# VH-VL binders against Uncharacterized protein y4mC, part 10

Target 1, 209 residues: Uncharacterized protein y4mC, of Sinorhizobium fredii (p55562)
Amino acid sequence: EDLSSQQQWPGTPLSRVEALAVLQTLNANLLSNASATLTLDRWCEAHRLAPPGSKIVAKHVQGHDKPANVHIRKLLHVGPNEPIVYRHVRLACGDRILSEADNWYVPARLTAEMNEVLNTTDISFGRAVRSLNFTRTNLTARLLWSPLPEGWDMSAELPVSSSGPLIPPPFLLEHHAVLKLQDGTPFSAVVESYTNNVLDFPAPLLYPQ

## First folded at step 16 (VH-VL)

Design n6 (from j5 with heavy chain S28D)
Fold by OpenDDE, last read:
Structure n6 (fold): chain C 209 residues (1-209), chain A 124 residues (1-124), chain B 108 residues (1-108)
Amino acid sequence: as target 1 above (209 residues)
Amino acid sequence: QLQLQESGPGLVKPSETLSLTCTVSGGDISSRDYYWGWIRQPPGKGLEWIGSIWYSGDTYYNPSLKSRVTISVDTSKNQFSLKLSSVTAADTAVYYCARGYRLFDWASYYFDYWGQGTLVTVSS
Amino acid sequence: SYVLTQPPSVSVAPGQTARITCGGNNIGDKNVHWYQQPPGQAPVVVVYDDSEKPSGIPERFSGSNSGNTATLTISRVEAGDEAVYYCQVWDSSSDHVVFGGGTKLTVL
């Protein structure tokens, strides 16, 4: 099995339904679990997006800092002088980038060990702070791309089969969330954008196409 | 240095479609950070947001104009465009394209770079 | 729909302090951004996220936001500050960029 090959879904009505179903399943899994990293670990394995045993790693994106503003500080329940760290990463499953994330976090509310690994390794944020048994409060969740029009399950006109493959845009989902300690204290605000690589596996074949 | 430049006809007849293009130079339109917007200003009046688009295709429109507005992006040309259908005299305005920036969410969305604007007059 | 209210005009003498207000229901819970538009020119952001200033904007410009009023303050006003100023927010209930009506600042 060649895991390096880019997969394409057929541009058929059935394939569009399947794509929507798969995407919404991922969306539901991400929203029902505290750690996006662990959800993507399972997704990566289940869809064979990387060799067996592969785990999500965070590729640091070098660039300009994005200092927290007063409204992010309010969200994190910190004052104007409390240090906040900005971390920009791409979460990779093997050679596939599955998501890109902006994370603002309060280092003083993490352990020294957590801060050390966040600063010096490619560990994902969710994995680094896993031992906190944190909770996730989802602020927003958007489907950025739908293979079917709104109301497709009712009276909307469905697209006809195309001669070419289904081509999703670069990003398919966007989530905003706040991560909280067990006592409810927020310690991180995160923006997550999920790439079309989450669908980079052979299209399901429920019926001959 | 980022620059935005509007282009298109300065005169449109009533009931026709207004079409403008914004050419971006000195920067890549393909970024997670930016939603590229159109804003208009009737002569002697204030600013009105028309809509914004992400390079990945996500769009937001002014609810009052949504039924007549289409914004699109061409990453290969580093451009984004505006179409406004069924125009009337009320659509006469200076039209600006602008780069919109978000820090965390839409609450922090503001326009940090603007084109010089182009006047579009709707007249018979 | 969310509405931002600005006074149509404000006049100040050179060297004095100008204050331009932007009213809105619970605007203190929103991020307010301010633009300066000189005559015949495109708008330029002078304050964003209530009180942050872009690089190149003079220290004379400052912003505050609380309750139902946001305020742009311009100290030691100069002739070059004469322009129309707009406040702007994002309305999450309608996913809408909202501008105020604009305030013309005249330097006497």
Scores: ipSAE 0.886, ipTM 0.939, lowest interface PAE 0.5, mean pLDDT 95
Fold by ESMFold2, last read:
Structure n6 (fold): chain C 209 residues (1-209), chain A 124 residues (1-124), chain B 108 residues (1-108)
Amino acid sequence: as target 1 above (209 residues)
Amino acid sequence: QLQLQESGPGLVKPSETLSLTCTVSGGDISSRDYYWGWIRQPPGKGLEWIGSIWYSGDTYYNPSLKSRVTISVDTSKNQFSLKLSSVTAADTAVYYCARGYRLFDWASYYFDYWGQGTLVTVSS
Amino acid sequence: SYVLTQPPSVSVAPGQTARITCGGNNIGDKNVHWYQQPPGQAPVVVVYDDSEKPSGIPERFSGSNSGNTATLTISRVEAGDEAVYYCQVWDSSSDHVVFGGGTKLTVL
């Protein structure tokens, strides 16, 4: 049973420390693994973000083109006339959208079969190109929200408890990466943004020793 | 018809807080593609970026102003705001709000729509 | 801390070509954006990403960027082109927007 949407984290210093710890655990898991989909599937199950047996579903978002700019073309080592395709996918756990992914990729560097499934299905980009055995270069990883102030671990004051619950903003993490063939040839530039639904479960209950 | 309009007091006393609001009309502030910026221009001088905010709350500030500046967003009112504390005569400027386009990362961040600007004078 | 250097002014005759420079260390590795600010008006972007033009900008505006210099070129200059022109980059070392000091274009 899904009770997570009815419960919110208290606005206390302890809850803020817990939120940061949980968020950075997800961040580390995403950065250390090849598959965001697999990582989110395990996250969804471990935190019961959907009924048991639910799997991460990719949803291709149509109709909102974002053409590659000069900077993306430089990252992909292509000239002004090389075709680049933009693809926007949402990854969901049940009814909860956990992430939004934007890919700019070079179709000429993929197989005809890969391009066909990317053009005709909702498949996630990483699943479609898995057989390339690609590598990933992470360019940035940013917390879009930190429940604690900069320097909290040394000298900064923790926030005062509030009367209301902790309210995370809509997006919490952002990653930029370039996907490369085994010979180092880049073929996709990707932005991955993770929603506050990744924390949509009851706060951990921590006991003193 | 996207329009950005700055509003707030045109006169602020030294040591007080300058407070401005940018109202966005003919467009939606809640877009993944844009960081909304504040830029100022002292009389007869050049442009200085103050900071930029994404509708989800992520913010960047000019390092020279960061200790005194807060930018915030209210998506329900389609507005974003600037507060600059402890002002002096050096903070007298025309203040612009602007829509900044960020496609992939910050390398190609630029301002594609600007408000009219509002003069704020710091004087006793 | 990244510095953009522009000449304070450029004067050209009507119908001639104006070239406005923006100098910076290794600016060719950055994406340069250009704004036109007519007297008493807000800036408007005329070139972005070194050489791209927004919809509605005349074909006689163009941009280039290599080495230590980015250049905004305005061919067949008209009196209506009189404005201050600013270049802009992102400084990734300190995560902030940098503007050049501006160049006043005068059409004689």
Scores: ipSAE 0.724, ipTM 0.882, lowest interface PAE 1.3, mean pLDDT 90
Fold by OpenDDE, fold request of step 20:
Structure n6 (fold): chain C 209 residues (1-209), chain A 124 residues (1-124), chain B 108 residues (1-108)
Amino acid sequence: as target 1 above (209 residues)
Amino acid sequence: QLQLQESGPGLVKPSETLSLTCTVSGGDISSRDYYWGWIRQPPGKGLEWIGSIWYSGDTYYNPSLKSRVTISVDTSKNQFSLKLSSVTAADTAVYYCARGYRLFDWASYYFDYWGQGTLVTVSS
Amino acid sequence: SYVLTQPPSVSVAPGQTARITCGGNNIGDKNVHWYQQPPGQAPVVVVYDDSEKPSGIPERFSGSNSGNTATLTISRVEAGDEAVYYCQVWDSSSDHVVFGGGTKLTVL
């Protein structure tokens, strides 16, 4: 699978600053909202990553089950025998995969209808359980790739301008979170990896360049 | 059957750079599930983690070695590499490459497959 | 830095039960993993996530973790179990893989 962006950003200092600003904006939006799906809906539309009216769709990834371990069970406040379902999906904006997510959830803490759609459709998890009005506790949030070095705003040595484009790695952001019911009961643990397709739009044109 | 194999010089001079490569066979290095690691063991001593790398390039290093260590990955060759600069006799050890499995987060991070290790001796 | 403490050695007669401890502050809140390293060989994971066992590991091996101590238990010890055993955790405070000092298990 090739996760490389179709759009290429210049390898200039300005472009690197722009890329960082865009990534941090996305990061801030993701962290300030309970549903990554809804955030990506807006991101997709705002950056024209898919035809107008497009919504995020979950693409199930075929593979082996990943049973919850003791750590996940602790996060979810369940015992060793409580059923936990693993769901692996890629969130698509049109033809672009914007993120890949591993989700462990407690079906007994969802409605029968929610479980049905999660088991039989490609609906995203956040959209499926939206009516719960759940909250999100972010455990970790990492920028996996930075166009600029740490301390670039101070005295760090900046990279020289390159004649080639920026080459972001396949994944740029990683989040770990626990989703909770309104009463505070956790019902899902999720790992989200955001692809370089979140930058797959023309680099902003600022003057002078 | 997944296999990891270390390769590189078994002898390095002081102040030079130790360079090793781990070749992975029987599996694709390009997976979200694994952070590929380097661990070393001085003769007669315990295990010391050097660092780990995700195929997408994210790296974690042992703080005590961070300034001298570079780990890289080459997905086209299904390999990842270790460079340790400014070596001294203290860097003499058996060096292992290993696959690190991470289910959810780093709390679950452990090494489920190991290479056989390669002895690197630092000597003039 | 986070430290894991293991006894340097444990001796047991064949057929008996060996218990190898791994001490650490609030280690019960961490996931502990155990490796077996036979002489001259690479380590092999024998227990992960406190008590889980990889396929191929005998039922004689088991793990537990609570409070400040994790324990690897080897029942009905055999001569082939003689090795150095290491516990390992992740330290989130320093983003560091931490190994214990290792315990040499001798089968008498």
Scores: ipSAE 0.910, ipTM 0.946, lowest interface PAE 0.5, mean pLDDT 95
Fold by OpenDDE, look of step 16:
Structure n6 (fold): chain C 209 residues (1-209), chain A 124 residues (1-124), chain B 108 residues (1-108)
Amino acid sequence: as target 1 above (209 residues)
Amino acid sequence: QLQLQESGPGLVKPSETLSLTCTVSGGDISSRDYYWGWIRQPPGKGLEWIGSIWYSGDTYYNPSLKSRVTISVDTSKNQFSLKLSSVTAADTAVYYCARGYRLFDWASYYFDYWGQGTLVTVSS
Amino acid sequence: SYVLTQPPSVSVAPGQTARITCGGNNIGDKNVHWYQQPPGQAPVVVVYDDSEKPSGIPERFSGSNSGNTATLTISRVEAGDEAVYYCQVWDSSSDHVVFGGGTKLTVL
């Protein structure tokens, strides 16, 4: 991916605070909603990451299969012979990839229509199964990059202002979750890695810079 | 076939920093499924996890060593490194680099490929 | 901190079955992985996710996990099976890889 055109945040203490605040806001929104897709729709619009009216689309990543392991099968309450489909996508807001997602799901617990669109279109998983009114159980949530050190709000040593911009790593958040039907039956396990493109907008100007 | 190889000095003085590098060959270090780890084994003793790193730089450290440990990754060189500061005799061990495989969650995190290990002795 | 407990040693005659236990609080709710470490060599995974085996591992190796005990079973033990065996889990409460103390398997 070409990140050469990405917006740059200043390497200042203030910008680090702002970046942390923004990331934690996104993190909170993602964890408080069942559908990451819908959350990213709102994020994309709010930060003008794509033209108005744009929606998240799933770009299929081809070439590598990841069969479900015993752990995934346990989480999904299925036996060794129950079919599980693996789907790897990049969620795009316009030209920006905001996340990559690995999704393992039990097709027998979805409708035929849902399975069809998942197999043949670039619809995101959350959007495809939206009518299930599913719930999300978050198993793991990791902030992969912190602009500020742990304990920054207390006595930790803070980074000094640099002349260069902040350089976030490729991925900033990672979530692992299980999606469940209304009756509590799990039907999907998902790994979501959120890219630094979620910050690809001008840094907030709280003070004159 | 994937191969991991540890490199660095076999002797370190007390209070200095132990530095090791793991070179990965036969595979790309950049993958969401792998957290590349360091494990050590004092002579005649068991295995102790030091820490792991994702190719993006995300790290997990052993809490008992966290204050002294830094793990980094260089994707351009297909390497990751370990720094352990303020070493004492207790840090004398065979140090292994290993590939940690994690498909989903962390419950299934295990090390599927290991280097041959390198002995690091802390002595004046 | 989460602790895994293994017996320090197990002895078995050739052709017999060796069982190496790994104790931990509610370990049955975790996925246990097992490593074989021959003398002077690096560890190699022989069982992962309680009972799964990597390619190349003999069928004689098997694993189980329930309650507070995980078990590595080696049937028809051979002289080449003599090694130290370690169990390992991930502790989600502390984000920590935990190894057992290791069990030395001696083939009599």
Scores: ipSAE 0.596, ipTM 0.853, lowest interface PAE 1.2, mean pLDDT 94

Design n6 (from j5 with heavy chain S28D)
Fold by OpenDDE, look of step 18:
Structure n6 (fold): chain C 209 residues (1-209), chain A 124 residues (1-124), chain B 108 residues (1-108)
Amino acid sequence: as target 1 above (209 residues)
Amino acid sequence: QLQLQESGPGLVKPSETLSLTCTVSGGDISSRDYYWGWIRQPPGKGLEWIGSIWYSGDTYYNPSLKSRVTISVDTSKNQFSLKLSSVTAADTAVYYCARGYRLFDWASYYFDYWGQGTLVTVSS
Amino acid sequence: SYVLTQPPSVSVAPGQTARITCGGNNIGDKNVHWYQQPPGQAPVVVVYDDSEKPSGIPERFSGSNSGNTATLTISRVEAGDEAVYYCQVWDSSSDHVVFGGGTKLTVL
């Protein structure tokens, strides 16, 4: 991925506040919806990160495995011998990868059709299991990058305005969650990492700038 | 094969800043799958976690040391570093850098690869 | 702060089974990891996630965790098993790694 063409936000105090506000808005939207994919669809459109009508496209990343640990098994209410499948996907808005997701799921708790499509296509996990009308229980949500220092809203010293742009790290948010069937049965554990491409749009112009 | 190697001064004066670097070889520090940590062991004592960092710069510190500790990562050099300010004799220890593996919700976070450790003595 | 408690030392004869305990409040709800540290060497993980073993670790090593006690079991103890063993967890309440005090295993 070529990051040289990414939009750059100014390195000003106001821009930092704007960046934080935008990130927290995305964070709130992601945490308030069951499907990250659908949330990112809206985000992509709202911020014009891709041509109009574009949808999130998933890419199934193959070639590596992350076996479920005892904690994941506990979360999913399965024993040591119950099969758990790991799946890694990248979610793209146009040519921008907005997130990467690790899914551990119990295939026995999905339909045969869902398992088939998960095994043979690049479909996002959320779309694949959408018909389950599942619920999402968020376990952790971390802001991996803070444009402003801790306590900025109180007495912390704010960074001085610089001539250079903000340089966010590759990933800005990380969410851990459990997906549950309508009856409350957990069927998937999810780790989602959201890239700095979620901010790849022109910084808001607020007066005074 | 992944290897970690600590480097830095073996002697630091009281009130100064202890500075160590861990050089990682045989693996990419810019991986989202791992965290990179520092653990120390005073002579004849047990292990104490200092802190860990993700390649993105996300850090976690031991609460007892947080005010004095800074961990950073240099992806260009495949290194991560430790700074411990205002050292005293109590900071004399063998310092280990280690790779931390975390899988989901931090419930499983352990160190699967360690450096050989470097002794840092705080003395006037 | 979360505290892990280990006995300072355990002694066993060769061929016997050593059991090293790690106590902590509701430790059974956590994932416990164990490290072996031979004299003058760096620690090496021997058990992770309560009972999982890394490649290269002998089958003689096993782990369990329930209630308030995690246990590292070393069967058919050999002279080479003499080391200090540490248990470790992640404390989610304070977001930090916690090590036990270590247990010196002596092979008689």
Scores: ipSAE 0.474, ipTM 0.811, lowest interface PAE 1.5, mean pLDDT 93
Fold by ESMFold2, last read:
Structure n6 (fold): chain C 209 residues (1-209), chain A 124 residues (1-124), chain B 108 residues (1-108)
Amino acid sequence: as target 1 above (209 residues)
Amino acid sequence: QLQLQESGPGLVKPSETLSLTCTVSGGDISSRDYYWGWIRQPPGKGLEWIGSIWYSGDTYYNPSLKSRVTISVDTSKNQFSLKLSSVTAADTAVYYCARGYRLFDWASYYFDYWGQGTLVTVSS
Amino acid sequence: SYVLTQPPSVSVAPGQTARITCGGNNIGDKNVHWYQQPPGQAPVVVVYDDSEKPSGIPERFSGSNSGNTATLTISRVEAGDEAVYYCQVWDSSSDHVVFGGGTKLTVL
């Protein structure tokens, strides 16, 4: 993407600490909620990533299948012949895509209506299956980019300011999770990747006194 | 069809930096499905993973090499690169680039296409 | 650091079955991948995810993994199967790729 069209944070030690704090705030909010969509709704509003009152819009991305492998089948407690469907959804705040989600799910564990709406609309996966009252088991959460080096919080060495802006890569967070029915039966394995658009707002104005 | 080609100097002096580029053709490096890897093999010895990179920049390194290694990606050139600093004779090896397939998580990460390899000799 | 152990060599007559082992603590809980490296060539994956085969790999190649041992089995061995074979896993405790030391298959 054109970097000049996106908010750029200074390359200072302060802005790097701010970026990490903001990013980890989003990370914690996502991990503590079953619904990524609701978390992103709040994030979008709080950071003015779209006009006031905007809600996250989902878009089903079709035409590129990624069949489940043996590991996904083990996670979902299914045999080699159980049908698994792959679904790719983008979640956007206005024209900003905030995340890419990949779901591998077991259609036999959903209602016929849920499968129909997933096949024919852009609905987010979590919204489509809401009536299952599912739980979420987070497997991993990874910061794909850190604005500060490992060990920054205990080191006497301060980061050096750069003459250029902080340039986040296209993706900043990645989560792996399994969605489960009330009885603990897994029905979807999900990978959620969050874009640098989650930071597309001016750096916090922290003024020293 | 997909091809990976290593390029760079075949001779590097001790204490200098080894620098290699892998050019991807017949495929797009900008895929969410792949971490692109560097693997080396000293003459007559086994395979050693150096590290892997996703086109967005997320990178994993062999802990034994991490302090000396930088892997980077240039999506506009469909290339990824390896820099290994402070080399010694022990870094003499055939260096391979490879496409690593990661569908869901790392449990099933494996290299489904390899370059032909390039010998890099570290000598004074 | 997670360790994979392979025998250094296996010899087999043409037409017989070769079994190449890859030992590791609780390797049955991991997914094992196998590579064939013919003399002077780059490795090529022959089995992934314990027992899956890429397109173009002969049906006589198969893999299994349970307990502390993964095994690559090559039925009806041919002279062209002579190569070094490596097993590989991901070690999630230290986030890195581990290769076995390699097994040289000699076809007598």
Scores: ipSAE 0.710, ipTM 0.872, lowest interface PAE 1.3, mean pLDDT 90
Fold by ESMFold2, look of step 18:
Structure n6 (fold): chain C 209 residues (1-209), chain A 124 residues (1-124), chain B 108 residues (1-108)
Amino acid sequence: as target 1 above (209 residues)
Amino acid sequence: QLQLQESGPGLVKPSETLSLTCTVSGGDISSRDYYWGWIRQPPGKGLEWIGSIWYSGDTYYNPSLKSRVTISVDTSKNQFSLKLSSVTAADTAVYYCARGYRLFDWASYYFDYWGQGTLVTVSS
Amino acid sequence: SYVLTQPPSVSVAPGQTARITCGGNNIGDKNVHWYQQPPGQAPVVVVYDDSEKPSGIPERFSGSNSGNTATLTISRVEAGDEAVYYCQVWDSSSDHVVFGGGTKLTVL
């Protein structure tokens, strides 16, 4: 049977510190860039999550639409009758889904070409609207899992090793943001959730065989 | 048809741990859109939120109860659970589980389906 | 931390309009949700996001929210509307759900 997995991180204090450091490095890179897709391209390449030269592939998910509510309409500065479109995209590196992205956007604030591409292809939202040179206002960023307890960074003591490997939950990071045109007009509200596949590589201090 | 059902002992002794399970049927607990909540109502009092959990494990707790509360999820059984430690008579209440819908962010978080509730009495 | 204030009771005659208030500092900046709880039963959401209604809620239920007051309005009140009504928000400063104290609606 297959007993090998380079994706299993040991349950030691060192591995927990490494996991948190790696995860927060990704978090910082995502927050400092307008394009999650480009950040994930570099992440996938750096950690060999797919064959060399592989790019992030977007997969448009249909069937469970989530209509905008009054709160989203307030964030987008639109009235109750303005058309809002919901779009759900998964970003994958090879067979590894790295993130789920949900967009509520105002089609009237995009070009006809952008709307056509969004309606007829699997393109990621950020890629489709790249030529807007949009800005991103981050509303929240939450670490959904921490391998270390609160206050660990203020103490000389680390937790005792567990007997088994670290078991990251399905999702590790969540971001909320509003995308804005250059004049500050909002056009998309986005939620981005990042899966445990972002850590699907050996711990940086993997024990040699 | 989505249905939520609370289960667990109706009588708990002081200083022990109250333990309840909510079984979700007619729906999948493993959905990105829902934080599953526990809410209680002491006799003659209003509603008090205890905490909420996402199927991936992310949790939020009422600050007044946080030191005594653990909420967990078991996706293989389509269930989530509440443990409240060191109970006293003040913890006597009807305990509800509920599905909390979150569209976009927490501003829109509300409970769209509730269980029937289960009375838990804390007595000697 | 964040406090929602509701009157403890409201009494109205059948066929009249009931207005149940939920007070809070800058509550107009929040989304307010309203629950109906008949005696001995679980709560049911009747209004969410200030003014949205789930399917099955009569048109005579409506909600509004501005300034420091959110209001649940029930027109043409019926005996079946007799219940306790709770408002609810999310408080982002402390990351928790806040319920109002509840308002008992009595139909005389």
Scores: ipSAE 0.752, ipTM 0.877, lowest interface PAE 1.2, mean pLDDT 90
Fold by ESMFold2, fold request of step 20:
Structure n6 (fold): chain C 209 residues (1-209), chain A 124 residues (1-124), chain B 108 residues (1-108)
Amino acid sequence: as target 1 above (209 residues)
Amino acid sequence: QLQLQESGPGLVKPSETLSLTCTVSGGDISSRDYYWGWIRQPPGKGLEWIGSIWYSGDTYYNPSLKSRVTISVDTSKNQFSLKLSSVTAADTAVYYCARGYRLFDWASYYFDYWGQGTLVTVSS
Amino acid sequence: SYVLTQPPSVSVAPGQTARITCGGNNIGDKNVHWYQQPPGQAPVVVVYDDSEKPSGIPERFSGSNSGNTATLTISRVEAGDEAVYYCQVWDSSSDHVVFGGGTKLTVL
């Protein structure tokens, strides 16, 4: 099967409700789990976004550093001279990039083995530090796109069907979070942006009465 | 070399819609790091932010203008645009487009590159 | 709506130090950005994140931010520094950019 093709949803009010429900299901799963990679593993499998047995793979994106600013250092409880490393990865399910992740982390709060793996491989950040049993504090969660207008669930007018398919923009969700050691010590500030590929499967088949 | 150029009519009649386009050259509007902004300055007065847009469509507006403003992006043309409806003489200003940099969150959002500005006069 | 307060003008003799203030409630908890706008020209950023300088900005420009006041300091001022200077923050309560009213620096 060629899974590189995009799946498109009809531009109907029903499809918009379905898209919002599916998107918010993903959002809730991501917010309730410390590891986005594990959540995306399950999402990829459940929605057949890649051949059976596929796992989320990471690609470390290099070539442009983004040094931590004062605000990131405050979030991580470090002074101006503490080394902080920036790491950018894309998380993919087969050929589908599902997310872009930016991490600013404190190497001194990781083990030597974790730092070696992060420095020398494409491993996702969450996988590399999994043995810390870290927790996640969500700072913000924003829908970058909603298929329904604000107030749709009350008396707002619902959109009429369009002549073409629903066309989500390239990014649909954005999360800001801080990852913490078991004792509450922060060690990574993360921005996670999720692509429209998270909806790249056929719209749920619902049969109205 | 990055360049931002505002374009559009310099004269708009009251009650009509002001429309401007910013063309980005020497750089790519499709960058994760930038929200592209519109800022205006009435003659002899200070700067007022109108709104900012990310190339994927996420948009923020000045609350005082939000009911009259639409900002849009066309990545295929490397452009973003401003529409301001129901204009009055108070909307006479120099309009700037600008590149805004956002590192982690909005606390560090600032405009690191500005267009030269275009004067729009609202008069009958 | 967060309010930034700047003095309307500051006058300084050539070679001396100019200090331009930007007042705001708990502004020390925010990151302050500063723009220079010479007459008839577009603004350019001269300081960002309270005290960081873009490439090409002279070392005589500096910024600080604590408590209720952020300050742009220009040492050894020159006639070419005559401009209006604006401070700017993000107001997280209403998700918008706020500019100060501007301070006209006159070098006499």
Scores: ipSAE 0.747, ipTM 0.884, lowest interface PAE 1.2, mean pLDDT 91

